# VHH binders against Acetyl-coenzyme A thioesterase (ACOT12): the designs that were tried, part 11

Target 1, 210 residues: Acetyl-coenzyme A thioesterase (ACOT12), of Homo sapiens (Human) (q8wyk0r340to549)
Amino acid sequence: CIHWDISKQASLSDSNVEALKKLAAKRGWEVTSTVEKIKIYTLEEHDVLSVWVEKHVGSPAHLAYRLLSDFTKRPLWDPHFVSCEVIDWVSEDDQLYHITCPILNDDKPKDLVVLVSRRKPLKDGNTYTVAVKSVILPSVPPSPQYIRSEIICAGFLIHAIDSNSCIVSYFNHMSASILPYFAGNLGGWSKSIEETAASCIQFLENPPDD

## First folded at step 4 (VHH)

Design c08 (from q14 with R27F S30R T104Y; framework vhh_6qgx_2)
Fold by ESMFold2-Fast, scan of step 4:
Structure c08 (fold): chain B 210 residues (1-210), chain A 124 residues (1-124)
Amino acid sequence: as target 1 above (210 residues)
Amino acid sequence: QVQLVESGGGLVQAGGSLRLSCAASGFTFRSYAMAWFRRAPGKEREFVAAISWSGGSTFYTDSVKGRFTISRDHAKNTVSLQMNSLRPEDTAVYYCAAQTYKVYYRSEEQYDYWGQGTRVTVSA
């Protein structure tokens, strides 16, 4: 986990986005599940599992981008998040968040301090990016009521297909400390991912009032 | 009930070979990553080798790379550790473990199911 340094904020934000793009470009992804056109891929690297979830969504790409990049709305559709509060607005497209997660298996609840970096498509491109990674922020130190956890690399790539639809891809370079326990076997774990993806799709296709 | 039973330990001379086996029962074997850990006399438990739930990925601690090979047999619900070119430093009790999380293959905290262990002694 990188220490947050305001003098390097642009570099740290850009590296966040590049890390997600690098993860998405890796070779060796294996199809694990295809249910109701939700595709789940996994990539096993040394000590860590990475997950890629992909689905065609009946929502304009720019709307999906707006909704998914606003982490204050994450708890509305993602059961793994209890609260997401903005700590600071670094720029129009980069924010620091404090996140809390639910109590799981009678364990102490987890919390995170993350940098969320969002980017619109480059000229003539059609892919939106929302990248997330943990940072160490001295002004928000660990507290005794939570286990401070880490997101190594995660986020969304949203690819515009037409004016009313897009492909949403979610990536996560998983850490056991950041993610809930998913039933302890591949079948139960995949089902949990599928249910979270289905909830996300319903949220994107039935967005809340502005 | 989940059960992991190790076998194949024993006495062997330096430079020799042993094959350890772990028989798994009480869970869907194909859905779990499996690992071998060892505890040498007077030492803490340490990671030796792991194999992913699909069998497509294997992981080894540096001191055994090229000498040990981990494999799994889905038909027999077993995971095996083939140990070649054994050294006195490999003397330890070897434990079979099953992972419930699919991440951090080297962390013993990720393994909820453990066997009782099988002793391996390598003489000079």
Scores: ipSAE 0.000, ipTM 0.144, lowest interface PAE 15.3, mean pLDDT 80

Design d01 (framework vhh_6fv0_2)
Fold by ESMFold2-Fast, scan of step 4:
Structure d01 (fold): chain B 210 residues (1-210), chain A 124 residues (1-124)
Amino acid sequence: as target 1 above (210 residues)
Amino acid sequence: QVQLQESGGGLVQPGGSLRLSCAASGFTFSSYAMYWVRQAPEKGLEWVSTISWSGGSTYYKDSVKGRFTVSRDNAKNTLYLQMNSLKPEDAAQYYCAKQTYKVTYRSEEQYDYRGQGTQVTVSS
């Protein structure tokens, strides 16, 4: 987990985006599930599990990007998130969030402090990026009520197909402390990911008004 | 306007069972995760269970695992909590709650969208 340094905020944010792109480019992904055109891949490296989830979505890429980059809306579709609050707007495209998770395998819930970096497609490109990683922020120290947890690298790549559809790819390079939120075993974990993906797709194709 | 109405509580002896129901209206029920939370006398709100929007993923507080089962009927906009092997420590006012867009550092405030509750009393 990296210490947040305001003097290097642009470098740290760009590093966040590049880490996600590097994760997406890794070799060795294996298909774990293909249900209703939702493809789930896993990559096991030492004691760390990475997940890649991909689906064609009947929504414009720019709308999916807007919805998925706003982590205050994450709890609407992701049962692993209880709350997401903006700590600070580092820039128009980079935000620090405080996240709380449900009590799952113990009496003490987990929390996270993350940097979310979003990027629109480059000139003549068609891929939007939303990258997430945990940071150490002295102004938001660990609380006795929570176990401070870590996201090593996660996020979305959203590829525009036409004016009404896109491909959404979700990646997560998880630490062991996050795995309990996915039922604590590969079988139950995979099912949890499938349902979270289905929830996300329904949210993107039928955004709620409330 | 979100409306949630709990029912099914009552007095039961230790080891007994109760089935709680929550009727939801004012939002697209099938698009949101739902929670069961409870508040015992002299205690704060505590999370009991979560069910995903589809009903395929369920999560439980450690002390109720194996005894409580959460389920939902999206066609009827209804959430359920089957409570078996009830213990005196389970006595509380039970609320269903909608997963909210409101974010906060305080656990109690994340359950702003909840109903009036239904009382569960466990006594000999």
Scores: ipSAE 0.005, ipTM 0.169, lowest interface PAE 14.9, mean pLDDT 79

Design d02 (framework vhh_6fv0_2)
Fold by ESMFold2-Fast, scan of step 4:
Structure d02 (fold): chain B 210 residues (1-210), chain A 121 residues (1-121)
Amino acid sequence: as target 1 above (210 residues)
Amino acid sequence: QVQLQESGGGLVQPGGSLRLSCAASGFTFSSYAMYWVRQAPEKGLEWVSTISWSGGSTYYKDSVKGRFTVSRDNAKNTLYLQMNSLKPEDAAQYYCARGTYKVWYDSFDYRGQGTQVTVSS
């Protein structure tokens, strides 16, 4: 987990984005299910599980990017998030969030402090990036009410197809502290991921009139 | 040992057609999504088309949609781009590129030397 340092803001944010790009570029992904045109891939490395979820969405890429990069809206479609609150706007494209999760297999709920880094496509490119990584922030220390958890690397890659559609890909490289959310049999967690992805797609295709 | 070799470029009049091919070797072609990208003189690389590993999904840049068709033959390790109704603004060097999500970053783990497409009367 990286200690947050404002003097290294640009470097830390760029490394967050590059970590997500490296995860997505890994080889050895295996398709585990394809339901309603939602594809789920997994990559197992010892006791660490990485997941990749992909779907063609009837929403402009720039709109999907705007909605998915605003983590305050995450609880509207993702049942694994109870709250998401902005701690600080580090820059126009980088934010620190405090996230709380529901109680699962523990006496206490989990919480996270994350850096979210957003990037628009490079010149002549068509891919938007939303990268997420846990950071250590002294102003939001662990508390007795929560189990502080870690996201090593997660996020969205949103590829523009035409003016009204895009491909949304979600990646997550899970640490041992997050892996218990997928405890049980693989059929159970796969169904949970499918339902969360379906909810996300419905949210993106029927956005609020904000 | 990964190699990508494009062919099929040439000179065509506006409104004409060309079919580009890309011969792939040195990797399991059927396991990777493939991409067509282009670079016009004095301009940056731009994405043109994507085809999934199975060929079941295809995607296109807005300006070529309806005119270009990407396809693949996994048994022959070959990628194709059928270009119809060519316009002067389509003139560029065309490259095929490999990578599971490499093109999603506006970058490639491998691309060939390219094949030149010129559109003029």
Scores: ipSAE 0.000, ipTM 0.131, lowest interface PAE 16.4, mean pLDDT 78

Design d03 (framework vhh_7xy4_2)
Fold by ESMFold2-Fast, scan of step 4:
Structure d03 (fold): chain B 210 residues (1-210), chain A 124 residues (1-124)
Amino acid sequence: as target 1 above (210 residues)
Amino acid sequence: QLQLVESGGGLVQPGGSLRLSCAASGFTFSSYAMAWVRQPHGKGLEYIATISWSGGSTYYSDSVKGRFTISRDNAKNTLYLQMNSLKPEDTAMYYCAKQTYKVTYRSEEQFDYKGQGTQVTVSS
């Protein structure tokens, strides 16, 4: 993963967004599951699996963008996140977060240090972007309490359909260390992902009060 | 305090049946997917079956498909595993596990937890 360097802040943040856009533009995605209109696609590259999850959501795109880009709200709907705390505001649209995850079958819970970069649509577009990747911060080194984990490339593309609805697409270029092992086959872990997606949709369509 | 208490194991002949139970407490049982995993003596953990928070979806490892049935009673905070056509290869300590996946956005404790387990021995 990338060493964080304040002198290269804009370049690293832009690279985060570009990496997500490149992942989404890849060819070879295969439909793995379609349940309750939640579509799951997979892409195999060597020994790494990428996942794409897509659903039409009854929420304005700008609101979904605001909610999904605020990782302090991630634990409200995503059971894989115990806490998300801002380390630093790099810019108005780029933040460094420290994330803690639940204990699985390991001796220690996992933690992550990530860069979250959000972008509104270009003037001719209707797609919002929220990109996430792990970074190395010397000021937040690995600790004995946690197993430091890595997100290679993940995030959301949110495509406005009309004033009250959007398509939310989640992408993750997964490392094996983050993959849950509770299904015993692809169909089982796909169902676990579908349940997380359903929680996300419920959150977006019934957002918390201010 | 989060607790999972397994029971129902025992010694059984090949071809026999057993029903395992797991009593859950200390968290909102109906909000989490649950699983059964097993560990043969001196070996690693092996996944057996998963059931969604509502009981509407179930998944099984290939080694137990058609023989085992996972179910849950959310009113009783209890997880079950009905094991039929037992084989010597099914001999293991059986644990129930709370998965990290939940369907609601309400925050609860999300630790993966194994109880003491219940021993299943399939031998003539």
Scores: ipSAE 0.000, ipTM 0.122, lowest interface PAE 16.5, mean pLDDT 78

Design d04 (framework vhh_7xy4_2)
Fold by ESMFold2-Fast, scan of step 4:
Structure d04 (fold): chain B 210 residues (1-210), chain A 121 residues (1-121)
Amino acid sequence: as target 1 above (210 residues)
Amino acid sequence: QLQLVESGGGLVQPGGSLRLSCAASGFTFSSYAMAWVRQPHGKGLEYIATISWSGGSTYYSDSVKGRFTISRDNAKNTLYLQMNSLKPEDTAMYYCARGTYRVYEGYFDYKGQGTQVTVSS
């Protein structure tokens, strides 16, 4: 987990984006599930599991980008998020969030402090990026009410197809501590991801403001 | 600062050959799949070829298969496109593009300013 340092905020934000793009470019992804044109791929390296979820969405790429980069809207479509609150605006495209998750198996709920970095396509490119990683922020220390958790590398790549549609790809590089949790119930885990993806698609195709 | 700078374009007669180069900087070149795409005047972008980060896998559009060869030199951060048996319909601005895992399906997150290729009798 990286300590947050305002003097290095630009390089930390750019590193966040580049880490996600490097994850997406890795080889060895294996198809795990294909249901209703939602494709789920996994990549197992050492003791780490990475997940890639992909779907064609009937929504303009720029709108999907705005909705997915605003983490305060995450609880509207993702049942694994209870709250997402902005801690600080680092720049117009980089924000620090405090996230809380529901209780699982009667344990304490989890919380996270993350940096979200969003980028529009570069030099006539057609892909929007929303990158997420955990940071250590002294002003928001761990609380006894929550288990402070970590996102190593996660986010969205949104590719414009035409003026009314895009392809949304979600990536998550999970730590070794997460692998034992999913190992015994991968079938249920895959279904949970499929249901969350379906909810996300419905949200993007039917935005809350219209 | 991410940069892709293409070169090697020019005017050539039908049946001729050209070799395009792309100098990459500002990112770890060997970690990305790379592609060539082109845009004829007044038309949309057309996917041409892609190469994996290691250079071990290459893919081509049907319109150039057998005539074009994509290659890379990771030590020099350079991408190449060898174009043989050029046809008038190959006339276009050619762009070097940085790919994701979806480059084989025509998806990329950045392209350079391009280099013009004109095939004319």
Scores: ipSAE 0.000, ipTM 0.135, lowest interface PAE 15.9, mean pLDDT 80

Design d05 (framework vhh_enristomig)
Fold by ESMFold2-Fast, scan of step 4:
Structure d05 (fold): chain B 210 residues (1-210), chain A 122 residues (1-122)
Amino acid sequence: as target 1 above (210 residues)
Amino acid sequence: EVQLLESGGGEVQPGGSLRLSCAASGFTFSSYAISWYRQAPGKQREWVSTISWSGSTNYAESVKGRFTISRDNAKNTLYLQMSSLRAEDTAVYYCAAQTYKVTYRSEEYDYWGQGTLVTVKP
């Protein structure tokens, strides 16, 4: 039943948000790069790499939240996304997306089916949350055209500083399926992340017509 | 449904003061940053001031030091206290809130009130 499935996915949405908050609270982050005040931190746990990217942005937190929580706009600024289409609305604040990624090194392109959960500040707080995780949907099975990939935990924390500025923090707990794409060239990978972050900042400070 | 209702506009002489109010309903007012915009005849809407959910404020350079934005979360009401009014402040004043709506179009919406007219008579 559609209502039963939505109810189950709502509990997954809450766990999605909590997982991102726990990732952000981890200790042991190491500074990898600082360029144009874009800070990149990494955390290695065994064979898994987590990334934290942070920047002060000249945009109200609520606008950054609105733009970053709409994954249909993700390809406008993120070169790692080719398409991002809504599959279904679980709730006003929780959406299921199908994402496709570019072809790398003549491999099949990757695709993802994710749950995006967005939350406004709670209890007079100042932090917006946009959490992302891969989910399995029988209605969107893996296809021969793509390699189905997994996001364990990723998202944005957006901290209001004043009415015209915020700090945007991006986190990603990378699974083994994508870690090899960064192997042996952390400097080049950091450059790619810096360029993506710069594109994001440009997008947030010069948003499309609203 | 999200609704914003402005009030408090009227006629005032140069150097005078007015207080505008915006009553909000249909969303969690305390969770949103809310803004004041204005539009003079034949011109585009221009931003006047914003207040965050935490109470941090910002102002357009042309009104800085003369206007004060504030909010009362218990009453779901936004205010704009205007002082030292000038002829160029004559405009329809709108409050605006950003909210998300579940729709067949799956897109974000900015909600606007109907506006309240402020006329500064020379």
Scores: ipSAE 0.000, ipTM 0.098, lowest interface PAE 18.7, mean pLDDT 77

Design d06 (framework vhh_enristomig)
Fold by ESMFold2-Fast, scan of step 4:
Structure d06 (fold): chain B 210 residues (1-210), chain A 119 residues (1-119)
Amino acid sequence: as target 1 above (210 residues)
Amino acid sequence: EVQLLESGGGEVQPGGSLRLSCAASGFTFSSYAISWYRQAPGKQREWVSTISWSGSTNYAESVKGRFTISRDNAKNTLYLQMSSLRAEDTAVYYCARDTYKVWSGYDYWGQGTLVTVKP
């Protein structure tokens, strides 16, 4: 939907962050599941589901922010990512990535081109932001080997609690085109989210060496 | 009360065509993604196709290019146009309203309509 325009880099990146903050501020979230202190909230709008996953993590907020904003490390903890490669450094805090996903149910694998925008807390704030959304980039067009997919709005809000712990909140405004990923039943969908969240927490509390 | 009612199944020869319908009631049809699933004798239920509230469509690889999913929001009806049918397409076809609420699985399934492809 949004074509990448180099002349509007700052505006597009700021819009990415604001979209995530607006999603997080919506009313009507319902608690759907709580497993091992991992809370899952949902917000249903027609056939589109927004999900919010929250957990208290034994990791400094600034470290969680560094790890979660580096999408090249996403495949280490997220089974839905096969590869994640930097296309371009738009700025010190904004990157374009090409992402590939695993084959699901004998479909072609999916790929994505996304803008990842990271922001440190404002003065007097304690919340880090990592926002991600799909962009159209002419230099990385769709290819016949992949089904080009879309992230409408997703990301992390990381709230510092003390010097050794934080609350990590993951948001995703799922598009209708993502429905085939959850074919089978909703129990499988919920379990997939719970397992991915648990893997993320383990990664943040036991990060790999430099 | 949410209801989904499939129709249009029957016997057809290989290479033939059928159009399945799913009549929906008890909810705002235009607001939901609706899917077709099928279950062949002795096999697990298989996803066939989904159409979103915005009209975006997806298909299982085995039916891509042969089946077309569509919806008529004015009639609260979902369709599956099936062409170039094969013996392997023989199954009971189900209409399912997709909900992401974890407590209900797929919220609502229809009763199914049988499609038999035989020479």
Scores: ipSAE 0.000, ipTM 0.129, lowest interface PAE 15.0, mean pLDDT 79

Design d07 (framework vhh_7ubx_2)
Fold by ESMFold2-Fast, scan of step 4:
Structure d07 (fold): chain B 210 residues (1-210), chain A 121 residues (1-121)
Amino acid sequence: as target 1 above (210 residues)
Amino acid sequence: QVQLVESGGGLVQPGGSLRLSCAASGFTFSSYAMTWVRQAPGKGPEWIATISWSGSTMRDDSTKGRFTISRDNAKNTLYLQMTSLKPEDTALYYCAKQTYKVWYRSEFDYRGPGTQVTVSS
């Protein structure tokens, strides 16, 4: 996990986006589940698991991008997040968040400090990017109330199809500490991911007004 | 309009069992997570359990060994099976509709009027 340094904000944010793009470009993904046209792929590398979830969504790509890049709305559709609060606006497209997770048979809940970097498509492109990674921020150190957890690399690639539809792909290169929140008490690993994906799709197709 | 109607409450002796039901109407029941909460006199609402649209469950650690949440999507009905009841389980029990298909522990957008459970000898 990287130490946050104000003098390196731009390079750290760009590295966040590039890491997600490299994860998405890996070969060897295996289809694990296909239910209601939601495709779930996994990639196992030693003891690390990567997940890729993909679905065609009846929502404009630019709207899905706006909604998915606003982590204050993440708890509305993702049961693995209790709260998401902005620590700092690094730029218009990069934010630092403090995230808390539910208690799952543990004495302490988990928390995270993450950098969220969003990017619009390049000149001839049609893909929006929302990249997430944990950072070490001295002003928000680990506290006794929480177990500080890590997101190695995660995020969304949103590919515009037409003016009213897009393909949303979610990627996560999981650390051991976040994995329990995918399977936990939600009734199994793949079922938990499938249900979270279905909730996300419902949120994107029926977004709240404000 | 969304309607949730609980039933099955009553007076029971310590160590007894009760099965609560919640009949749902006015929305696509199978598309939403459902929750059971209880409220004892003078206390705030206490979350008990949530079941996702597809049947996955999340339960409070203090009650999960004694309480089981389930649903029947064909009947638009939510259930709570309670065993080994204790005096401290005395409360108004109500079901609630979550905002989305999967649950968020602390929030719901609709709830029923509740059914009273009283545990005493």
Scores: ipSAE 0.000, ipTM 0.179, lowest interface PAE 13.8, mean pLDDT 80

Design d08 (framework vhh_6fv0_2)
Fold by ESMFold2-Fast, scan of step 4:
Structure d08 (fold): chain B 210 residues (1-210), chain A 119 residues (1-119)
Amino acid sequence: as target 1 above (210 residues)
Amino acid sequence: QVQLQESGGGLVQPGGSLRLSCAASGFTFSSYWMYWVRQAPEKGLEWVSTINSGGGSTYYKDSVKGRFTVSRDNAKNTLYLQMNSLKPEDAAQYYCARDIWRGLYEDYRGQGTQVTVSS
């Protein structure tokens, strides 16, 4: 986690995007599950698990990008989000959010303060990026009601295939503090990830506002 | 018009070597990551190796590490796979492919070149 510093705002946002692209480029991913054309891979490094989830989706890439980059809509499809509120609009493409998560088992619920950075494809490219990382923001300190958690690097890469379809890839390189909020074992994590991915796909193919 | 043409396959005994080549045309070869995939008669398509656009980063399937080397010559629009210490399990049709996404999705694949490993 890094302290938010307005004097380095552009550099921090670009670093967020670059970190996600580097995570996505890693090799050594192992297939964990393939259910209903949803591919799930894991990469274990030290005590950290990285997850990669991928599916061909019947939705235009630009629409998926718009929907997935708007974290205020995240609770509509992601059961791990209870609330997601904008703290600040850093730029047109970079926002600070406060996120709260549900109680898992009888553990204290977690909250997060994150920077979300979105980027459209380069001129001759066809991949959209939505990158997420935790930041330390003094105006939103930890609360005794929640366990302040950390996302090291996460996000979506959305690759346009044609005018009506895309490949949505989700990556998450999480810290040990997030692991207790999975189902407590790999089989349970896989099922939770599969259900969340299926919900996301349904949301993208049947958006509420379209 | 994108074209990929593989060559260099053949019959070799266990422990032998082969060098596969893939001639690319119809696109800016130096701008694309490339990879090699193979398919044995009873198995699905299997990823073997990936090389980035500049040739400085290479990735391998665990079972071929230390035995196979992927390389490229951007001036000649050619991709190579040097295969040493060949095993019977390496027998397959080998294809070169143009990577559109992470070495898992291709938009073009060549006709392939057959590699047979038999004593």
Scores: ipSAE 0.005, ipTM 0.237, lowest interface PAE 10.5, mean pLDDT 81

Design g01 (from e05 with P101W W103R; framework vhh_enristomig)
Fold by ESMFold2-Fast, scan of step 4:
Structure g01 (fold): chain B 210 residues (1-210), chain A 120 residues (1-120)
Amino acid sequence: as target 1 above (210 residues)
Amino acid sequence: EVQLLESGGGEVQPGGSLRLSCAASGFTFSSYAISWYRQAPGKQREWVSTIYSGGSTNYAESVKGRFTISRDNAKNTLYLQMSSLRAEDTAVYYCARVYEWYRDSSGDYWGQGTLVTVKP
């Protein structure tokens, strides 16, 4: 987990985006599930599980990008998030968030401090990026009320395919500390991912008014 | 919970100056980018300027060189210093907390607005 340094914010934000793209480009992904045209791939590497979830969505890519990059709206569709509060608007495209999660199997809920970095496609490209990584912020230290958890690398790649549709790919290089939020076995864990993905798709295709 | 309250509007002649203020409460002001928008009668809201938590600023082309956005984090207050005012600057001015990319002309919380009238 990297210490946040405002003097290096552009470099740290670009590294966040590069880490997500590097994760997506890894070899060895195995398809584990296909339900309602939602494809789930997994990659096991050095006792860490990575997940890739992909679905064709009936929403313009730019709108999906807008909705998915706004983490204050994450709790509207993702049951793993209770609250998402902006700590700092670092730039137009980079934000620091404090996230709280529901109490599941522990006496205390979990919380996270993350850097969210969003990027539009290059002039000749069609892919939007929303990258998420935990950072250490001295101004938001661990508290007795929460168990501070870590996102190693996660985010969305959103590929425009026409003016009304896109492919949304979600990636997460999971920390063992967040696995207890899923069911007690890998089958139940995959079901939780499928349900969250379905909720996300419904949200993107039926977005709230502004 | 989150509240934004604009003040400082009024009537001025072309070429005049006004300073608008926006008092914020209910959130950590210093952590957010805050924008000014305006709306003339019968028209859609137009983005005017944004100031980010780090102090960097952006301006709509129509106001560059004439308007200056600033913030006082100790007072939870946003300012817009307007100079060389023109008839087309006549509008209700709103401050808004930025929740999305500013170029989408979107804010998640809006103030009630303060009227600026430039009368020839």
Scores: ipSAE 0.000, ipTM 0.221, lowest interface PAE 14.3, mean pLDDT 81

Design g02 (from e05 with Y99K W103R D104T S106G G107Y; framework vhh_enristomig)
Fold by ESMFold2-Fast, scan of step 4:
Structure g02 (fold): chain B 210 residues (1-210), chain A 120 residues (1-120)
Amino acid sequence: as target 1 above (210 residues)
Amino acid sequence: EVQLLESGGGEVQPGGSLRLSCAASGFTFSSYAISWYRQAPGKQREWVSTIYSGGSTNYAESVKGRFTISRDNAKNTLYLQMSSLRAEDTAVYYCARVKEPYRTSGYDYWGQGTLVTVKP
């Protein structure tokens, strides 16, 4: 996990985005599930598992980008998040968050400290990016009530299809420490991902008022 | 009515110091992160520094080690202590309120600005 250093702010934020783009560009993804608007792919590399969830959403890409890049709204649709609080606004497009998760067959709930970096399409592109990675921030140290967890590389790529629809792809490159959680609950894991994806679609197509 | 009012700008020689203030009213000041921005003639607005409600601070690389952001919640006032000022620090300085965490990213209120001129 990277120690947060304000002097490397731009470099760390750009690296966050580039890591997500590299993950999405990998080959060898295998279809694990297909349900209506949702496709789930997995990529196994030795002892590492990556997941890609593709969702067809009946909402403009720019709206999905705005909503998905605001992690304070994540608990409204993602049952894996209890709270998401902004620690600091690094820039207009980069924020540090403290996240708490529910207790799931464990002795303690998990928490995370993450950097969220968002980027609009470049040049003549049509893809929005929202990248997430864990950072070490001295002002938010681990506490006894939580198991401090790590996101190595995760996020959303949002592809504009037309003025009213987009494809939202979620990626997550899971650490070895997370694999026992998912491996011990393969059937429930797939179902949980499908339900979370369906909730995400519902949220994006029926967003809360401004 | 939310208002942000900057003051403390003026002319100063290179290497000098200046303290800017931003007086806030119409909202619970202690609950919000507030930023300093600046805009030099012919340039886009540049982020300078942010202080979060909990007291954490961030600085643009160009001002790190020279500027210090602070807040006085009892007085609803934000400060920017500027030292070792350079010609390139010449700009209109604005304070801006960071949107509440449950809203979209960015800023919802801006002050009118205070001019800082560093004369060679």
Scores: ipSAE 0.000, ipTM 0.126, lowest interface PAE 16.1, mean pLDDT 81

